# Designs tried in a protein design chat: VH-VL binders against Thrombospondin-4-B (thbs4b). Part 12

Target 1, 176 residues: Thrombospondin-4-B (thbs4b), of Danio rerio (Zebrafish) (Brachydanio rerio) (q8jgw0r23to198)
Amino acid sequence: ESTVYNLLTSPDCLPDLLHGGLAEQGVTELYILTTFRIQPGTGNTIFSLYNPRDNSKYFEFSVFGKANKAILRYLRRDGRMSAVTFNKLNLADGEKHRLLFHLKGLEVGHPGGFPHSQGALPVPGVELHLDCRLVETLRDLPAVFNGLNNHQAVELKTMQGKAQEGLEELKLAYGD

## First folded at step 4 (VH-VL)

Design s53 (framework fv_lumrotatug)
Fold by ESMFold2-Fast, scan of step 4:
Structure s53 (fold): chain C 176 residues (1-176), chain A 118 residues (1-118), chain B 107 residues (1-107)
Amino acid sequence: as target 1 above (176 residues)
Amino acid sequence: QVQLQESGPGLVKPSETLSLTCTVSGGSISDYYIHWLRQPPGKGLEWIGVIYYSGSTDYNPSLKSRVTISKDTSKSQVSLKLSSVTAADTAVYYCARGEDYWGYFDYWGQGTLVTVSS
Amino acid sequence: EIVMTQSPPTLSLSPGERVTLSCRASQSVSSYLVWYQQKPGQAPRLLISDASNRATSIPARFSGSGSGTDYTLTISSLQPEDFAVYYCQQYDNWPYTFGQGTKVEIK
């Protein structure tokens, strides 16, 4: 038995926003929730947020079972792709893991101002929560908010090819 | 160290089935996603398909109706069958390991030339 | 499918020269791009993954750069053992696709 599974299913670990479904509202925060089980020796792209117009990726998470590593790729506001490798997370262990990404963007909707004239959030970037614990904070501003706030298409997709063995949840929610 | 080695007939007649074997050593075939690729003379590489650790497969849509990839764990072998071959299927065939199922390949077999000719 | 186009098809160079090889995708591949080296009679060898990450044991003279649809492989000082065909490949979308190759040959 694993105590980790009890923590993964706790309602207190998740924002209320994720329990009610997707809400239409101004986007200054984005939550991506996924629950998965990855067997040792397998690899999977868990999810991607992308622009279907030009097929560019905003935000993608992949787990590699053989090397027991995970890679987060995300487009930065400056147009460059960041790739972050996690060598300390044991995600390919055959057990369920619940992963929550909390993305923070710039405040938008300021009357009479350009986006650059608005103040940045104190901690713009990405927080990674594994099994209800904060395990990483990234400071680079995600470009996905540009797509969402400019009414461009942003789509969520999962898995490349047929490998669907361990994906149990994938949800997206917006916040102010 | 992981090593891959292709084997099979170097000559196949038109309309018959091409059958190749990839033998994996230095690791369990259940630890890797094994891919098949080919390279026609004077042309670039073409991805044929993959067999996942689960035994599930994905094939290039251009070849899907003719391709079957399977594995035999007792022999540490992955097999490729390509049916209804023509001269256009003449190529060097490679098996390769993706460390995971993503498409960059870190270990390749030496390749085996298959000529389709009567 | 995503079409990969490499240019030029052939480069004739002398040892010690700096060379840049180009690879273009028909749509953005989000830096999910790989470079391979292939010598006559041999299987391809992994050089660069994720557009710019040099594989273990690959000499520092090899470097990759680029984003979106346009990528380059640079060899800063060409060695005799570097004369080979170089292929780029995308793994952003299934099926995986390769360029037609650039042959780097002795002048």
Scores: ipSAE 0.007, ipTM 0.540, lowest interface PAE 9.2, mean pLDDT 76

Design s54 (framework fv_lumrotatug)
Fold by ESMFold2-Fast, scan of step 4:
Structure s54 (fold): chain C 176 residues (1-176), chain A 118 residues (1-118), chain B 107 residues (1-107)
Amino acid sequence: as target 1 above (176 residues)
Amino acid sequence: QVQLQESGPGLVKPSETLSLTCTVSGFSLSDYGIHWLRQPPGKGLEWIGVIWYSGSTDYNPSLKSRVTISKDTSKSQVSLKLSSVTAADTAVYYCARGEDYWGYFDYWGQGTLVTVSS
Amino acid sequence: EIVMTQSPPTLSLSPGERVTLSCRASQDISNYLVWYQQKPGQAPRLLISDASNLETSIPARFSGSGSGTDYTLTISSLQPEDFAVYYCQQYDNLPYTFGQGTKVEIK
């Protein structure tokens, strides 16, 4: 079983998490907050952001209890797939886990070569926060912002499992 | 006993679509990813693509425009379709079970030779 | 795509000899490397995963080592059933890619 949300063109997208003028300045920042519970020995794709026209995946997170792994894959701006395995995060332990993914694209006002304040804007790339703790930083630029800023169809797909193994919360928020 | 078995026509004409089926037993397609690989006679191995236990698919970029992988979990079958074939597509085709989502292949089918010829 | 290069292409050896096969990746693959054995007319068989993790059914004479871009498969004392082609494969990133193979043949 899957639930599909259309982030840009469908009334069924998550409207309370969409803010700012997407058409005005373009999307340069994306927050994905998810809460889930996965039993040992089981696993599931928690969520995927994809292009429904060709089924290409922009960003996907999966937890696999049989392998004791959590896997993030995302399409990079150079067209290559980045696949990251988190062997240090025991997420298939039957307990509730909350993850925050912070994706940052290129800043319109801050082209490469300019010094930038560390506290003003996040470094472009992907940051993973587990229970309010930064646990991973990936510097490959995500391609999802190209899709979002060109007003292409970008859909959110989730898989529903047993209550104890399934997705309990998924929220997306945009920033200009 | 874990088993995978490829089946389909052994001869395909140039420009047509190559269609193969992988039938599995001893495990559920809901628990494992199934990969397709090929090996031209006397040459090395090439990964074609996968359908994961979640139903998601990934394809080798060199073949993506021509490849479709699908499954029927209730029948324990995975399907490979490769369109617009040429003599370069002549190979032994394997289906294999992925040990992990991004992993490697712990069980392989015996392989089926597909010859592309007029 | 990550390119895998195996060397040498062919090794001619006698039973009892020690064998070392090399596999090099075009970039760091963080030990996400697997070795397979393939005999004529058969599908490949998994030998070693995660660069050094020996599969349960595989004899202890096989071992894997290496890190970063450079990996090796060692057979401590070659047995008659070990004459085969050996392939390495990376699974650090998609698409998965294989070396061209090393043929271990009888002298």
Scores: ipSAE 0.005, ipTM 0.486, lowest interface PAE 11.3, mean pLDDT 76

Design s55 (framework fv_lumrotatug)
Fold by ESMFold2-Fast, scan of step 4:
Structure s55 (fold): chain C 176 residues (1-176), chain A 118 residues (1-118), chain B 107 residues (1-107)
Amino acid sequence: as target 1 above (176 residues)
Amino acid sequence: QVQLQESGPGLVKPSETLSLTCTVSGGSISDYYIHWLRQPPGKGLEWIGVIYYSGSTDYNPSLKSRVTISKDTSKSQVSLKLSSVTAADTAVYYCARGEDYWGYFDYWGQGTLVTVSS
Amino acid sequence: EIVMTQSPPTLSLSPGERVTLSCRASQDISNYLVWYQQKPGQAPRLLISDASNLETSIPARFSGSGSGTDYTLTISSLQPEDFAVYYCQQYDNLPYTFGQGTKVEIK
């Protein structure tokens, strides 16, 4: 079961969810759903989950309309950034696009990453779904679970100014 | 240890094409974002453009009609061509690495001065 | 394009003094800001990324702060090697743009 948080309508609750509620539960799975409309010729960071203490980025998605490009970046557990560039993918086309990021970590209580269970074993990594289609699978373990489960600060940055009107949905859901 | 080094002619005549090369050593050119920047004498820095590890490029709109950035992985080199140069293009030209950084530069070449004069 | 404005253009100071350099963006840049140091005849050196993230090998006397449109670089106690030109740069949006620089010179 997943608890769903609307990050655009409840931004004041994000620290409680990420430091109180989520940190009290072992989080091993995250879904980040975002819906946006970007005008042609403009570009923005859609959202970024970051550590406000040192401003390190856990997970960030940006669209550059002038360059007709989109970039996904996330911090790996080994401290290195993973980056995926979507060249010539026109997401700044004035149309609504829906992205789902599915982040899988290691099962809590199974150090070493080889849990034994009757169900399917977890497949750690990141999946990106664009308009209900799987467009990318990344196998590097995301570091955001270290922040969430070890009481490290995790905060949200979103599109700024008038560009924020193009950000229609940003939701976070998590599971045990 | 990644190193970048710019090379090319120090003098270019007005209306001609400026051609510079950035040689990358200590790492695979396919693993990095390589940027070109310039700095006119006594002035600030200007970003020219980037070539991503995918081979795709982005350019400063103010220079886009005159700039081409390309790479040759067999030689570990990134090239900058700037057409129809004028005295306003006189500057120190830098190549810089982005690797996993986006829009900020952790390793720079030493820079090469290009003077546009007849 | 996002315009970056630095102030003051020049600061004349003595070793040991605290210095604060200002950088203003024409629109909110969500802390996507970098500070560089440049000495004569050298390429710029990365000091601080993400507005406040001190880079490896940079002394702790350097710090960055700010949010939205207004950012500052502080040197708590100037050392002789700190006399240089300092540039801020935004990377929130293409094209990447720089301030005009602040020159910190010896008094």
Scores: ipSAE 0.007, ipTM 0.482, lowest interface PAE 10.5, mean pLDDT 76

Design s56 (framework fv_cofetuzumab)
Fold by ESMFold2-Fast, scan of step 4:
Structure s56 (fold): chain C 176 residues (1-176), chain A 119 residues (1-119), chain B 111 residues (1-111)
Amino acid sequence: as target 1 above (176 residues)
Amino acid sequence: QVQLVQSGPEVKKPGASVKVSCKASGYTFTDYYVHWVRQAPGKRLEWIGVIYPSGGSTYNNQDFKGRVTMTRDTSASTAYMELSRLRSEDTAVYYCARGEDYWGYFDYWGQGTSVTVSS
Amino acid sequence: EIVLTQSPATLSLSPGERATLSCRASQSVSYSGDSYMHWYQQKPGQAPRLLIYDASNRATGIPARFSGSGSGTDFTLTISSLEPEDFAVYYCQQYDNLPYTFGGGTKLEIK
């Protein structure tokens, strides 16, 4: 199977992360943690989740210091690409930043619903946490869950050369 | 044209189970969600849950926890909703309805199946 | 769960009059400019029929006299000039959060 999975450690300010093997149901939660330091005037694609068969992208994050912006691009379930521009996060400031992307999908295979829920499914979408603070919530369903749950090849690409590019950490975790 | 045709009326005793069917035609069954909704006499509509026929995945409203099971048969283009441990409060008309998306509206409805629970 | 309150419970009007029906949600059902509220019409002995989706869009085949408006917690269904076939029960439904919930209904009856 070509599913990408990495065990994440849980520092004090991050939520407890899922550490299981293959999900018996479908993957319904995905965590992407990245730590980087980008100098002013430089820009890099930090990571992308993509289909290696055709090089199409499910989810991509880039920081452009010269334009003073960061861009999140992700494929929606309806086949359209969403692009979100962040120009107030000051990510290309020469300082270390830690970003956590929490992707939530739809619940699969539960006759009675969630065990710990009062009858509500977690809201599907994407949450962005910067340095342990929630800074953005996007409600469009990411297509990456369709890729993962349909036995497709989903791979993680990172920027090359940690010292030159400023990438210090990149990890994924799955959950159901 | 799009149609959802449901099974006929049922009369059950308390504690029994009922299984309602919903046969789809006029569209690709696996491209749309099937939602289940009920309405007790003189009461509001109540959402029971949803099944995605392509993969068979389901979500059930917690109010029906442990009592509802949704299934489908893709070769017959039919969805099923089974409700167990019936109570008099379960007396209602049960509807299936088509949804384009999990977050979408219900654009086509079955005619409804009357379920009466009495002793 | 999100509770939807419809008012009035019963509205008595004559053909040709304007009808205004209210639906109030216990919490916002809007996100990023979109409102996740639908309206249905139900006649006795029949399944509900979709009228308005996403607060303001008319469903296929629905006459122009039907319109929806509102955002956040307050939504309105308007029928600009009532026809005899419009006397029915109207329900709002939210799909902002699971479980999906319906209002208690407004019965439109002939005065």
Scores: ipSAE 0.005, ipTM 0.488, lowest interface PAE 14.8, mean pLDDT 75

Design s57 (framework fv_fezakinumab)
Fold by ESMFold2-Fast, scan of step 4:
Structure s57 (fold): chain C 176 residues (1-176), chain A 119 residues (1-119), chain B 111 residues (1-111)
Amino acid sequence: as target 1 above (176 residues)
Amino acid sequence: QVQLVQSGAEVKKPGASVKVSCKASGYTFTDYYMHWVRQAPGQGLEWVGWINPDSGGTFYAQKFRGRVTMTRDTSISTAYMELSRLRSDDTAVYYCARGEDYWGYFDYWGRGTLVTVSS
Amino acid sequence: QAVLTQPPSVSGAPGQRVTISCTGSSSNIGAGYDVHWYQQLPGTAPKLLIYGDSNRPSGVPDRFSGSKSGTSASLAITGLQAEDEADYYCQSYDSSLSGYVFGGGTQLTVL
C-alpha cells in the first residue's frame, strides 16, 4: 500500500505518541514505522522522504534481497549524505518485519550543559528498531527537520512494483 | 591533545595554484570531517568546503566549485586544499578546522596559512 | 556580503554587559539549525566560544552566554574585561545554500 498515515499506532514495544502535525514550536522528533515482507532474491526502495521543490531526498530505505542487505541513506543537515549498510540483518527472508526509525532533530531550546567527555553526545540523531529491538544508533542530525520546521513540503513515497507489493504498513508520526 | 598544523605562508601570482596542508594529531583522523574556512585581510570568515577523510568525499561552497580541490592522505593524517586560477581577491588566511557533526560547529582550528595573490 | 547579519561593532566599559546579535532567515537559524559563536583575538585563529545556541566548552567563563529565538541569536558578555576585546562571529548552516554560513563579525572594544 502506498497510502501514508500520519498517526503511529502504539504496539507494546513502541512509544506512546500523540499526533500534533507541525508543532507550534517546530518538529523535534519523527517516527517512521514500516512493516514489510520481502522474498529472497527480490528487493527495492521501501520508502523515501523527499523535498518536492527540488526533488532531493532526505531519507531513503532500501532492501536488496539478492545481496541480502539493506541500505539506509539520509541527508545530514550540513549537506552530507550518510549511507549505512546492514549486513547483519536478514530482512529479505520472506518473513514479516517491523522497522521503526526514530529521528531526533534539533530541540527548540537546547538544554544548557557541556558535551560528555571526548565528544560523546547525549542525544542520537537516528535510532533504528527492528522487531522492537534497537539495532543502530546514528549521531548525525537528519536534514528532514529543516524541511518540516521551515514549512517546506516533505513528501513520502514508495516505489512502484515489487516493493509496493511487499509493503504492509507505512506510517509517520511527529513529536515535540 | 588535538592539534592541526598548517603549512607556511605562500605568495602567488594571478592565475597560479596554491596547495595548503593541514596535519592532524591527537585524534582518529578518519572520524571527523575536515573543513576549510578563509578570511581576507580585515574581513570576515567564509566557508570553503569539507572533506570526509574516511571516504575522500568532498563538498564545496558554490562560489569555489571548479577551482577548489580537497584531498587527504590517511597514512600521515594530512588534509590538503588546492585552489587554482588564483585572483587577487583570493588573498586570505586559509584555516583548516575540525567539524563536529551533531551540533555542526568547528571545535579545533589550525593557525592559518596566509596566501597572498599579487602581481 | 555575509549571510548572517551582525552589528559591525559594539563597545562597553570594564564590568558592563554587552549583547551581540546575529540575524538570519528561514533557511538557516529559522530552520532550526544551531548557532555557534567564535572569538578571534587579533592575529589568532577563531576559538569556539559557544556551541548549540547556549552551551559553553570547557574553559570558557560563565560571563559568556548564548540564546536563540526565531530567526535570531544573541551572545551576551557580562562583567566585561580588557581581554574580551576581540572579533566575535556567529555561525550556522543554510539549507538553501547547502553550506555553512558566518555572520559578518562584530568588533568588541573595551573602553
Scores: ipSAE 0.000, ipTM 0.484, lowest interface PAE 15.3, mean pLDDT 75

Design s58 (framework fv_iscalimab)
Fold by ESMFold2-Fast, scan of step 4:
Structure s58 (fold): chain C 176 residues (1-176), chain A 119 residues (1-119), chain B 112 residues (1-112)
Amino acid sequence: as target 1 above (176 residues)
Amino acid sequence: QVQLVESGGGVVQPGRSLRLSCAASGFTFSDYGMHWVRQAPGKGLEWVAVIWYDGSNKYHADSVKGRFTISRDNSKITLYLQMNSLRTEDTAVYYCARGEDYWGYFDYWGQGTLVTVSS
Amino acid sequence: DIVMTQSPLSLTVTPGEPASISCRSSQSLLYSNGYNYLDWYLQKPGQSPQVLISLGSNRASGVPDRFSGSGSGTDFTLKISRVEAEDVGVYYCMQGLQTPYTFGPGTKVDIR
């Protein structure tokens, strides 16, 4: 049985999810499901998970309709951001799209240890499913950081759409 | 912005002691392991010591073991290196560096402080 | 202790040409978690070292994409696709798998 969180209806559970769910359970694979509609020629940040104390970002997905591209940005274990660009992905076409990100090889946030205490991890990478079709597989990417210490805050920010635009679904899932 | 500032270097005679400090800013100091790395004039980099985020574990290079002691004060946001029984071979620029104990690399380095051991 | 070696120890490159630096470890740096604990650092003249590549191939923040790291186990390579004047300095590989952490002897990169 998988664990699923709807971030649009229960964003207040996000800190507990990241600390108790992802970090404590050593989750190495994560699914992010989002459904949205963006008009042609516009661009928008669909959603962002960020630290409200300093406005630093943990995970962000943006669509740039004029350039027909999308960018995924995420925090690495070392505190730096990685950016992954998806070119020729026409998501700003005025139609509803459902995206599923399958993140592999997540780095767990925990106290340091020499030697590393975890077993072999899947090679870090991202699979992108658009409208129930696998459209991109990227491998050997810097790993997505999946843990936060007890002093880090997390909040969700979602897109501010114009007429005929909107975010309808944002879910996070992991487990069996 | 992450910043590390070393201090305490100087000229000292063989057999004497010196204490180096590294003041950290721009990050949560108590979440990171910290290292000392040195470089003798015109030579390469040599790792000296590491201390875990909470001070509970320490490791020292064999060349300094028993003479140098790494420590930290998380309330003062400062890393230390106590250097006893100094030898001329300890002459070097000493850098503090932020590291991930879990991953083992150094992502930020200080400007360094020069220690000269001479008679 | 894990011994690190680099080749060449010095390299003079014409601006715009590629450069390649080899690093070898006396023991495998591939851990059971699938990562190679090998990092690359650059020390520009008169400056502190800075990280370029971590865990074999992960480029550090602000590092241009002309820098790339590859390899696994005991053999690693740092490549610069087009060397620029600002790339002059000494390049060090380092193993972070176990204490004591050890650096290679460094490769000095100059331009013609």
Scores: ipSAE 0.000, ipTM 0.448, lowest interface PAE 14.3, mean pLDDT 78

Design s59 (framework fv_libivirumab)
Fold by ESMFold2-Fast, scan of step 4:
Structure s59 (fold): chain C 176 residues (1-176), chain A 119 residues (1-119), chain B 112 residues (1-112)
Amino acid sequence: as target 1 above (176 residues)
Amino acid sequence: QVQLVESGGGVVRPGRSLRLSCAASGFTFSDYYINWVRQAPGKGLEWVAIISYDGSYTYYRDSVKGRFTISRDDSKNTLYLQMNSLRTEDTAVYYCARGEDYWGYFDYWGLGTTVTVSS
Amino acid sequence: DIVMTQSPLSLSVTPGEPASISCRSSQSLLYSNGYNYLDWYLQKPGHSPQLLIYDGSNRASGVPDRFSGSGSGTEYTLKISRVEAEDVGVYYCMQGLETPYTFGQGTKLEIK
């Protein structure tokens, strides 16, 4: 059961979503809230979730100020990476921004096998909320593999930890 | 194991062009920023150019801007440096070096390829 | 551009004695996130540069405990507590705060 949140409610857009640890299994929605500040003319990875053993990445969010775009990369169940590009986002303006990613239709189960998708009916997609406003909806995307359940080793950083330089807040929450 | 292998250096006259390559193996090439760093004979290290993991961000030192172009082909795990209008001051060993992100320190370097520009 | 200045330009050390190299930046490398964007590299004769210290004070993988980095803002120091013969080479500091990235002019360490 997912709860509908009014993301236009100021000042607290999502006060009750982000409590507790990672879900164990069988979740189909993921919310990622991040707050950051990027200087004009620059661009970089804001955060990565990855396996520190082999440096394989599950999620990565990057901002490219000169290209005026942001990219969310994620691991698919088949072991390939997909990218979601948000064009026309000037996030490298020296100001604090708060982004909410709502990822729908996550696949669960063992990689490479015949999966059973639990709560399969949200079609895979990503909604981007910028400073409590919905600014982009992308649908019919390859499903995000749920690498954040208990059998995946993940860390919140770039491979070496430095790319979190612009990151002031990062919170994760699961819906079902 | 992580490896970076440069190639394409040689001896050329001023005004000519060379294309350097850096072949990467042992890691997911498309996840990394890659830099070119050069060193003139008997001189110190000089940073040349950077390319982001997806190629959307590039930056060059002023003395090579407009003459050099950094690019990547992730399907071949290869980085390129196209060097046009070469000058004697471009004579150096050219290294490729891996960075995790825009602020990434260079944790792996190649062995270098030598470029000599002489009249 | 950020200018990096090293001192001394060269030093000769008896094996087993300590060595210290300084690096100064023309502007602060301490960012609002608390990181000092200063890295140290060693180039042994005939070899490619190798990472020693990153982000001011963090030792790179495989680097012996006798190497340490310290400092903040505009003043940084690389120390070798007990110099060994294999430490011969040229040491470079580099700022990674902004492009263009810039190196110091290098410090040559020799054994006497």
Scores: ipSAE 0.000, ipTM 0.485, lowest interface PAE 14.2, mean pLDDT 74

